VH-VL binders against RNA-binding protein 26 (RBM26). Designs and how they scored, part 6

Target 1, 75 residues: RNA-binding protein 26 (RBM26), of Homo sapiens (Human) (q5t8p6r532to606)
Amino acid sequence: TKLELRKVPPELNNISKLNEHFSRFGTLVNLQVAYNGDPEGALIQFATYEEAKKAISSTEAVLNNRFIKVYWHRE

## First folded at step 1 (VH-VL)

Design s7 (framework fv_siltartoxatug)
Fold by ESMFold2-Fast, scan of step 1:
Structure s7 (fold): chain C 75 residues (1-75), chain A 121 residues (1-121), chain B 107 residues (1-107)
Amino acid sequence: as target 1 above (75 residues)
Amino acid sequence: QVQLQESGAGLVKPSETLSLTCGVAGGSISSYYLSWIRQPPGKGLEWIGEIYYSGSTSYNPSLKSRVTISVDTSKSQFSLKLSSVTAADTAVYYCARDRLYYGWGSPFDYWGQGTLVTVSS
Amino acid sequence: DIQMTQSPSILSASVGDRVTITCRASQSISSWLAWYQQKPGKAPTLVIYDASSLESGVPSRFSGTESGTEFTLTISSLQPDDFATYYCQQYNSYPWTFGQGTKLEIK
């Protein structure tokens, strides 16, 4: 259920902006900016696997920024 | 199977505008960034610019003042215009797509065959 | 702009050899690097992406590694089909930039 974001510009790496984008795919149960000591990282956790899968499968750029990468979080 | 195919005039006069079109067959352009890349004879690769289905563009700063990339979704094609050409613009021009950047990165996984454009009088 | 420098510019080798070519970025690009193979008169084809991931359909003798800003492409046992020019490309920052190429030729 967890997605990890990389290469989020610091100006966009804030809870309100990321919540606005990702809540459109489902219910967020956890959202951490600057995740794992990376000022450009973030962790997005959905309530269900299907919601996370919908988000990562989207062709829409996160916050209209193609530099932001979305991956499955493994740990 | 997705196929990319360049087309356009192979000979352009100095000071005129180079115009190329890339046709996309066998797939949709709605989920990919579409780029133009060139290679002067005997030299390396240079990225020109890219466009997304929505019309959003990014250009190489070295060429930005002369480059326009456009997309025509009804014809399943995207096009390059490079103005004020000189002999230095003689190159093979490629169109290419990159993968969705979610989980896959942004490398170019499919390329057109390339088309030689010679700038000469 | 991020400069990508390849070495060597020309590499001569024999079928069956293990060869390694290197690409160095002028600044950090994380793992956002691809390797392409280009044969004379043909378009480039993707070999490795994200520094170390093998593209589908590419033989397992190809591999990529990274160490800081230095990236390598290794071919473990050269086949005749592998003689080509190889290019690295970074996709960390606009503009996307390529190395100058490494020509792998028959010894």
Scores: ipSAE 0.007, ipTM 0.690, lowest interface PAE 9.5, mean pLDDT 86

Design s8 (framework fv_siltartoxatug)
Fold by ESMFold2-Fast, scan of step 1:
Structure s8 (fold): chain C 75 residues (1-75), chain A 120 residues (1-120), chain B 107 residues (1-107)
Amino acid sequence: as target 1 above (75 residues)
Amino acid sequence: QVQLQESGAGLVKPSETLSLTCGVAGGSFSDYYLSWIRQPPGKGLEWIGEIYHSGSTSYNPSLKSRVTISVDTSKSQFSLKLSSVTAADTAVYYCARGYSDEYFWYFDLWGQGTLVTVSS
Amino acid sequence: DIQMTQSPSILSASVGDRVTITCRASQSISSWLAWYQQKPGKAPTLVIYDASSLESGVPSRFSGTESGTEFTLTISSLQPDDFATYYCQQYNSYPYTFGQGTKLEIK
């Protein structure tokens, strides 16, 4: 259920912007900016696998920035 | 094909600022995170910090108050400044490329290293 | 900070031996671990990434495995060119941390 964002410009890496974008796909149970000490990283956790899958499969650019990458989170 | 090469003064006096530059030749560094790593003589490796082409930096907390890493995209270079040096900062300094094209953050390319001695 | 502990610090072996060195993380790092080889007077070079993926150009006698927080680097049929110091590195969390190194030397 966890997705990790990379290459998020620091000015866009804030809770309200990321919540606004990812809430369209489902219920967020956790959202961390600058995840793992990476100022361009973020962790997005959905309530269900299907919601996370919908988000990662979306062709819509995150925050209108196609250089932001979305990956399945590895623990 | 990309090459990294360190340059800068090999002798720095105690209390002064250590300054090194890493030149990136033969390719783009905009898809990579660029790191400084050091190795005191006969000892192991210590990560100093990392920079992305945007100027975004992350530093090892143990060195954060003394370290500044900057990037000059027009010259394909990034630089390290370490202030208030002591004999404990004597080390071989490496620049290295962290692969960030997918979600890889290991160092696949290293410069040859440059020895910096802190001595009066 | 994540502590990386390597064992042994020094390993003596003969050409043709199967050699295994270990690296243990103080907490979960998933598979975010690399192994480097360093020869005297030279920069480290990448051997294994993502715990078990062989870097391009590295001989197939090198392999990596993982089990929880324990990672191993194995060299089957050791060759003269393999005597070096090996370091593991985690890249799960900042700051990136390295093990203390394992010196592989001739018996």
Scores: ipSAE 0.000, ipTM 0.626, lowest interface PAE 14.7, mean pLDDT 84

Design s9 (framework fv_siltartoxatug)
Fold by ESMFold2-Fast, scan of step 1:
Structure s9 (fold): chain C 75 residues (1-75), chain A 119 residues (1-119), chain B 107 residues (1-107)
Amino acid sequence: as target 1 above (75 residues)
Amino acid sequence: QVQLQESGAGLVKPSETLSLTCGVAGGSISSYYLSWIRQPPGKGLEWIGEIYYSGSTSYNPSLKSRVTISVDTSKSQFSLKLSSVTAADTAVYYCARTYKYWSGRMDVWGQGTLVTVSS
Amino acid sequence: DIQMTQSPSILSASVGDRVTITCRASQSISSWLAWYQQKPGKAPTLVIYKASSLESGVPSRFSGTESGTEFTLTISSLQPDDFATYYCQQYNSYPYTFGQGTKLEIK
């Protein structure tokens, strides 16, 4: 249910903006900016796997920045 | 208006490190990507790498083992170091700026500086 | 890496002509393509971005189109100031890659 974002510009790496973008795909239960000490990293956790799958499968650029990369979070 | 200016030694010996600085005046580096591009005499353009003003870098894989780009926000400048140079590294080196929402669109370029690798 | 191939390598034309330069990507880059103009001894300048968007301050005689992986830059009525080398550049993915250039010269 967890997605990891990389290459998020710090000015875009804030809870409000990421919540606005990712809430369209489902219910967010956890959102961490600057994840793992990376000022350009973020962790997005959805309530369900299907919601996370919708988000990562989207062809839409995150916050209109195509270089922001979305990955499945590996535990 | 914003101006980018490259500086550094124009002559570098084979096996040494090429070091250049790009100064940004009249505009901000905050929220910008800052790129280095090179052009060997009579040839085309090759992208070297870029840095976001926060310090995150992306490098051309062909140069990744030899290249380091760094940024100094207090001086509004960023720099390129390319190690173990050979004659193939002789080129005009350009710096360029791109706003965060439009990564890869290089709208402002420096004048360019010729670096010759010769003994 | 995505290869960008331009054609022709050299284009001879006269003032007033309509000219078209083509750039082809080896794989899909969506619309993430820019065109630059470079005059001898000068840095490149941005002309077109996102395949068809005209950069501010660039004359309206310049236009860009896209069709799949094929992109064109058209100058509808050549002016003396337009003779230069033109480069396309994809910025869909790292590393950014440029075409080999098209030299537009006087006939």
Scores: ipSAE 0.000, ipTM 0.652, lowest interface PAE 13.3, mean pLDDT 86

Design v1 (framework fv_vulinacimab)
Fold by ESMFold2-Fast, scan of step 1:
Structure v1 (fold): chain C 75 residues (1-75), chain A 121 residues (1-121), chain B 112 residues (1-112)
Amino acid sequence: as target 1 above (75 residues)
Amino acid sequence: QVQLVQSGGGLVQPGGSLRLSCAASGFTFSSYAMSWVRQAPGKGLEWVSGISGSGGSTHYADSVKGRFTISRDNSKNTVNLQMNSLRAEDTAVYYCAKDRYYGSGWYFDYWGQGTLVTVSS
Amino acid sequence: DVVMTQSPLSLPVTLGQPASISCRSSQSLLHSNGYNYLDWYVQKPGQSPQLLIYLGSNRASGVPDRISGSGSGTDFTLRISRVEAEDVGVYYCMQALQTPYTFGQGTKLEIK
């Protein structure tokens, strides 16, 4: 259920902006900016696997930025 | 080296069906979106369909929506285009193309050799 | 759908002379991230299309310095500073801002 974002410009690595974008795919239960000490990192957690899968599979650029990369989070 | 090897194609009658395949090698297939682009004889390029790296998102040009289905098998490194209800205007060379990560779709850096599809009585 | 318009559609040029192709979009291709989602491709006779320029101005690997892309928003230019015989082909711009991705009509560059 967890996605990790990388290469988020610091000015876009904002809880409100990321919540607005990712809530379109499902219910967010956790959202952390500057995740793991990376000012360009973020963690996005959805309520269900299907919601997370929908988000990672989207062709829509995250916050209009094609360079923001979305990965499955590795525990 | 990155390679995209296409198969399928041929002559079919109007209303018929055909399946095109594209086998990929030389890159982490599941990390990249794939697209199909066609070119009618003597005409320009038309983007037909795209699929995200995971296969969870698909997109189509209006001209093929409802008739064509794009799919992929990441275990076999293949992307497929199922073409149903074919029309004369679908006659074209069809190319598969490697796209950017996760459907970002900002450039096609490698293209297959092309497969000719002819729809004629 | 975003409409892409190229000019000229036919471009006869003399070897060693410069050539320019214009591409216009029906809406801005400039994202808030500062990038223009406009790519250029060439299709040489008997070959598959190949990438020349991505994100408006970035050369793809192996593309010579004499080929450059410029522009922003709705107006873009592909320029060849000194045309060589290997440049013969049909040139296409493509917007990758949104699906469906759309191509211009193509510009046929020939040596006269």
Scores: ipSAE 0.000, ipTM 0.596, lowest interface PAE 19.0, mean pLDDT 82

Design v10 (framework fv_vulinacimab)
Fold by ESMFold2-Fast, scan of step 1:
Structure v10 (fold): chain C 75 residues (1-75), chain A 120 residues (1-120), chain B 112 residues (1-112)
Amino acid sequence: as target 1 above (75 residues)
Amino acid sequence: QVQLVQSGGGLVQPGGSLRLSCAASGFTFSSYAMSWVRQAPGKGLEWVSGISYSGGSTHYADSVKGRFTISRDNSKNTVNLQMNSLRAEDTAVYYCAKWDYEDSYYFDYWGQGTLVTVSS
Amino acid sequence: DVVMTQSPLSLPVTLGQPASISCRSSQSLLHSSGYNYLDWYVQKPGQSPQLLIYLGSNRASGVPDRISGSGSGTDFTLRISRVEAEDVGVYYCMQALQWPYTFGQGTKLEIK
């Protein structure tokens, strides 16, 4: 259910912008910017696995930035 | 010798649809990303859409998102732009352009352009 | 969207004289790789656009030495050291740092 973003420019790494992009794929349970001490990191948690899978499988660039990378979160 | 040969333009009524095609030769088409760039009469260039080498990733300008669909057929060396719900402000010459590489830095070759006129 | 602003928009020049075009971006185009994702194109009368300069300062194949690109971050310049008749056209800068790719308004270079 958790996706981790890397390489998010600081000006785009804010709750409002990320919520606007990812909420179209499903219900967000948690959204953390500057995740794990990384000013370019973020954590996106969806209510269901299916919603998270839809988001990571999207061909749409996150906030139209080709350098932002989306990964499954690993504990 | 790289060539991009375009077709499919014309006059269409507002709200109508039109499909543009771009036939590529002279390079390994399936290895390169492609884009569409338009130019309204007497105006500047506007990037409208792009597609990755495999067709697995597509991008659109906000002005055309939800109305235009870019696609490609690597077996036929073609990239296509399906334009729906056309508006008067979509009137332009449309160019297909080749990127130097996947999600590339620049457009190295351009087609001859296809005129699309949206008018009643 | 990244806004690209060119000046001047109209550039009348005398043959053999130098010409310069400015391009400013609303945000830095300098990537952590050290590259500036700024390209220059020219559209000559009746022709499709063609590449002149990529990644700030690199000349495309076939582009003469009298045409050069410079700058970094938000301010870029295209310079022609001595204008020739074949240089007539509309010059555009483009940022390739992020989608959507955006162009400047264009600078029309014409011989007076």
Scores: ipSAE 0.000, ipTM 0.619, lowest interface PAE 14.9, mean pLDDT 85

Design v11 (framework fv_vulinacimab)
Fold by ESMFold2-Fast, scan of step 1:
Structure v11 (fold): chain C 75 residues (1-75), chain A 123 residues (1-123), chain B 112 residues (1-112)
Amino acid sequence: as target 1 above (75 residues)
Amino acid sequence: QVQLVQSGGGLVQPGGSLRLSCAASGFTFSSYAMSWVRQAPGKGLEWVSGISGSGGSTHYADSVKGRFTISRDNSKNTVNLQMNSLRAEDTAVYYCARGPRYYDYLTGYFDYWGQGTLVTVSS
Amino acid sequence: DVVMTQSPLSLPVTLGQPASISCRSSQSLLYSSGYNYLDWYVQKPGQSPQLLIYLGSNRASGVPDRISGSGSGTDFTLRISRVEAEDVGVYYCMQGTHWPYTFGQGTKLEIK
């Protein structure tokens, strides 16, 4: 259910903006900016796998920024 | 009038270091991403590195990642490229260019270019 | 990485005649925004590259109407309706849709 964002410009890496974008795909249960000490990283956790899959499968640019990358979170 | 004036460059031995600088004028510098694009003798263009307007995001081509560092000083309107562990393959004319604007998907192009700086890596 | 392929690589043209350069990408450049992040640059002898066309078909400031860009997805064309002496140079397409940015190999336009 967890997605990891990479290459988020620090000026865009804030909870409000990411919540506005990702809440469109489902219910967010966890949202961490600057994840794992990376000022450009973020962790997005949805309530269900289907919601997370919908978000990662979207062709819409995150925050209108095509350089932001969305991955399945790996431990 | 937008101007990008480059300095630095020169001849350096393999394994050496060099710093390139680009001084910008004629626009709100902090509002634009800046990039470095290089051209080896007789070859085409290769994007090398980019930095966001705030300086908070930096990006590198795989060929230079870990060796080159891009930085900017918005109070002085300069963007810099620190080049370490130089290789013969890094020999090129290096251009600074305005853009792409990473946070603005409508203007993702290089609209102004500096005059270029020659970097020669040779023993 | 997205591979950009230009054709022809050498383009000898008679003054006043039309010229066309093709640029093909290994992946679609049409993004969810509705834009093709495909630009054209020219490098005239002894000069820095300069922007001609951005976002597929928009002319940069100062670029004459005789130069136009077209295409979408994976197939793009730069056209010069009447070649002038000042058009001599190497033309490059560049894609910005997919990370990292990549350029075509260049097309050298020469007067014959």
Scores: ipSAE 0.000, ipTM 0.664, lowest interface PAE 11.1, mean pLDDT 85

Design v12 (framework fv_vulinacimab)
Fold by ESMFold2-Fast, scan of step 1:
Structure v12 (fold): chain C 75 residues (1-75), chain A 122 residues (1-122), chain B 112 residues (1-112)
Amino acid sequence: as target 1 above (75 residues)
Amino acid sequence: QVQLVQSGGGLVQPGGSLRLSCAASGFTFSDYWMSWVRQAPGKGLEWVSGISGSGGSTHYADSVKGRFTISRDNSKNTVNLQMNSLRAEDTAVYYCAKSLYPWRDYYAMDYWGQGTLVTVSS
Amino acid sequence: DVVMTQSPLSLPVTLGQPASISCRSSQSLLHSSGYNYLDWYVQKPGQSPQLLIYLGSNRASGVPDRISGSGSGTDFTLRISRVEAEDVGVYYCMQALQTPYTFGQGTKLEIK
């Protein structure tokens, strides 16, 4: 259910903007900016796998920024 | 440099509980008041709670009195917010923040954590 | 609790022009020490809030001279002498005279 964002510009790496974008795909359980000490990283957790899959499968750029990359989070 | 790193948060049903944590570095933690401030989606800032450097004094907003408990562990440089009996109205981004001056009962907040999302819904 | 009221709530300004935000408290914030326990914060888009002014008129570290605070008792003003693009955000006053601390409702400053 967890997605990890990389290369988020600092001005866009904030809870409000990321919540606005990712809540369109489902219910967010957890949202962490500057994840794992990376000022351009973020962790997005959805309530269900289906919601997370919708988000990562979307062809729309995150926050209209095509350079932001979305990955499945690996423990 | 001063850093406040938050953790915890998540989705919980009304009546549930969550515990937020804030790890501090770069200053003498035990000398400063620490506060929690929240912001509901699309709304303004609301001061929630504060704790003195020693942990001997705590204060709360009326909206959370009796439900939330602020605490700190000066040996680990952490301040915590235990949130019980959560309501839909508690849905917000929660920030921890450091007071400007050491040893003063005046807590203008000069450094803030990154924020933690708390969602209370069925 | 002390009630804080800001005006205006929406502030469209032209680059280079001055901007002014008012803050009123339901009771005096002037302490017997001679200080007014009123602070100003800004929250820039997508960022955590940051301190601008403390104890009525003192600038926080890194805050430019074009931003100033004034007032006493129940009426306070935050002024920006020449608005820059980086000033966009929501501005909040906060009373720190007594707990619980209370914020104004916020003023959104936008470039028109």
Scores: ipSAE 0.000, ipTM 0.611, lowest interface PAE 23.4, mean pLDDT 84

Design v13 (framework fv_vulinacimab)
Fold by ESMFold2-Fast, scan of step 1:
Structure v13 (fold): chain C 75 residues (1-75), chain A 122 residues (1-122), chain B 112 residues (1-112)
Amino acid sequence: as target 1 above (75 residues)
Amino acid sequence: QVQLVQSGGGLVQPGGSLRLSCAASGFTFDDYAMSWVRQAPGKGLEWVSGISWNSGSIHYADSVKGRFTISRDNSKNTVNLQMNSLRAEDTAVYYCAREWDYGTEYYGMDVWGQGTLVTVSS
Amino acid sequence: DVVMTQSPLSLPVTLGQPASISCRSSQSLLHSSGYNYLDWYVQKPGQSPQLLIYLGSYRASGVPDRISGSGSGTDFTLRISRVEAEDVGVYYCMQALQTPYTFGQGTKLEIK
């Protein structure tokens, strides 16, 4: 359910922009910017695994930015 | 710093199986798609199989479909090639290589393993 | 499958002289993004292949300016402006527009 973002430019690493992008795939239950002390990191948590899978499987660039990378969050 | 280290080759009889492994270090493994490319003795390069960073997209060359299975374990930074029903024509050096391929982005196969020899002979 | 054809297959060159290798594809490699999904690799004796050029014309890290790629659609060229001893090897073009990726036959560059 949890996705981790890396290399988010600080000017784009804000709750409203990330929420607007990822809410198109499902219901967000948690969204943390500057996750784990990384000013370019973020954590995105969906209500269900299927919603997170839709988001990570999308070929659309996050916020139209090629450098933002999406991973499954490691526990 | 950035490297791919291969293992698992050897001699096997026709109809046998081998599992090749490729261990990544020095970079964020789950940023990259991985491919296997082989080269028969004295011949050119042949792309065998590829797997996307999240295992959501997997492809094979027609010559190996139904016999080879590519897989990856991002927690261990490894990509594997399970080779079943091996034939004499599968004899080759097998290379693993990383590629950046996300959406419309592509940066070629910029880092390659050292190669693993697979010999299928009686 | 996309068929890749290289010419020449054998390329003897004198040190310091230019060399060119042609690569043609059976289908256009130009994607709607505007990029040509054509790579060039070299395999030096006893070594793994190494990337020279990706997306038709972009140099990989560490590749000198004397090596360049050009072309679009179905006709591509790799050029070495001044051949050095370390350039000896077999050169391959590869298309990555669709799976399976396919390689040309290879061009063996030798110093004469």
Scores: ipSAE 0.000, ipTM 0.629, lowest interface PAE 14.5, mean pLDDT 85

Design v14 (framework fv_vulinacimab)
Fold by ESMFold2-Fast, scan of step 1:
Structure v14 (fold): chain C 75 residues (1-75), chain A 121 residues (1-121), chain B 112 residues (1-112)
Amino acid sequence: as target 1 above (75 residues)
Amino acid sequence: QVQLVQSGGGLVQPGGSLRLSCAASGFTFSSYAMSWVRQAPGKGLEWVSGISGSGGSTHYADSVKGRFTISRDNSKNTVNLQMNSLRAEDTAVYYCAKYQYRSFGWGMDVWGQGTLVTVSS
Amino acid sequence: DVVMTQSPLSLPVTLGQPASISCRSSQSLLYSSGYNYLDWYVQKPGQSPQLLIYLGSNRASGVPDRISGSGSGTDFTLRISRVEAEDVGVYYCMQALQTPWTFGQGTKLEIK
């Protein structure tokens, strides 16, 4: 249920902007900016696997920035 | 005990090559970005190169682009700096350094002991 | 490239007295996120550099509270409230906003 973002510009790596984008795919349970101390990283956790899968499968650029990368989070 | 132990320095003639190595222990190596920083005799610090935890992103100072290559072997906990076409102005003590987290933005909290590289005929 | 300028370059200080070092950047290091991408390092004689402050004002592990970083945008200060003998060394600011990362020239702190 967890996605990890990389290469998020610092100015876009804020809770409000990321919530606005990812809440369109489902219910967010957890959202951490600067995840694991990475100012370009973020953790996005959805309520369900299907919601996370919808988000990562989207061809829409995160916050209209094609350099932001979305990965499945590895525990 | 978090440590970085360096090797591979020495005296080399202009145009020659050297490979510096930095062996890491005491932390999950692949989770942290690494850099090389040098200091010429009597001079200040100059950042040289950086590599992300996965090795997917590398960065270089303009003075070394095309001549130096940074790499890492996460299975061996080692970051390396391959230095080709060495010039007299590359003479310096070279330090490897670990960032606090995966990003280059959070400061270099652990440094190796340094390796002297002398480029002279 | 972002140019970092420190002053003074030489700082003789009496033991127990305060010391301050200024660092200026050629462009703002403050992002809309609120982070200032500015680090401070010290290199003590014969030693490797060590991190003092990251992201403008956050102390690295083990750094005493007598050492503090402040400032925002283009103008930053490192302060030592009471200088001790072990503080002797060369202090560097570094911008971590834009590659290539760049250091200031260094400020040599000496006990007089």
Scores: ipSAE 0.000, ipTM 0.621, lowest interface PAE 16.5, mean pLDDT 83

Design v2 (framework fv_vulinacimab)
Fold by ESMFold2-Fast, scan of step 1:
Structure v2 (fold): chain C 75 residues (1-75), chain A 122 residues (1-122), chain B 112 residues (1-112)
Amino acid sequence: as target 1 above (75 residues)
Amino acid sequence: QVQLVQSGGGLVQPGGSLRLSCAASGFTFDDYAMSWVRQAPGKGLEWVSGISWNSGSIHYADSVKGRFTISRDNSKNTVNLQMNSLRAEDTAVYYCAKDYRGSYYLYYFDYWGQGTLVTVSS
Amino acid sequence: DVVMTQSPLSLPVTLGQPASISCRSSQSLLHSSGYNYLDWYVQKPGQSPQLLIYLGSNRASGVPDRISGSGSGTDFTLRISRVEAEDVGVYYCMQALQTPLTFGQGTKLEIK
């Protein structure tokens, strides 16, 4: 249910902007900016696996920024 | 509505200097990157320089690097291009252009200024 | 630098007929985001350039659906399904994948 973002510019790495983008795919239950000490990192957690899979499978650039990368979060 | 109003062009001799200005209105200027694009008489478009919303990222085409300086004043909603050591091949109409929202990187230009003619001739 | 090449450079078309412009890049413009960072602009006589298509295939505000962008990687096409008099101008593709941003040489569309 967890996606990790890399290369998020600081001006876009805020809760409001990320919530606006990712809530289009489903219900967010957790959202952490600057995740794991990375000022360009973020953690996005959806209520369901299906919602997270829709988000990561989207061909749409996150916040219209081609350099933001989306990965499945690994423990 | 979005407007970009340009000024500062003119005729200058080779080796001279000019400062172009672009005054923005109708949008939150601080959220957008800005660029300068030029067009020599009868020729195509050439990207010259770009600046991020906070001036943290600045880029130049190799043809102008070291001679031109892009800057912005967010308190005045302006982007400027200082042009030094001008050459005949710098003769062109110069456009300022607004990039999309909140960018470290330049993506696409949704609005363009009216253009400013710069003529470098002896 | 990424080199952008357009063809044809001159495109005379009859009103109501379709028109297509090709744009090729010296390297792939497809990024890991799944988007092609290729934009199309038109410059009508005596006017500033204006945005038509961004990120390969998305129409800018106010652009009619008879104008479309397609392609991926290194080969892109701008298509006008039915040319109207207002379409006269010079069309440019631009890559936005990396700086310096680079334009094609332009395609002049004229009514024949």
Scores: ipSAE 0.000, ipTM 0.618, lowest interface PAE 15.7, mean pLDDT 84

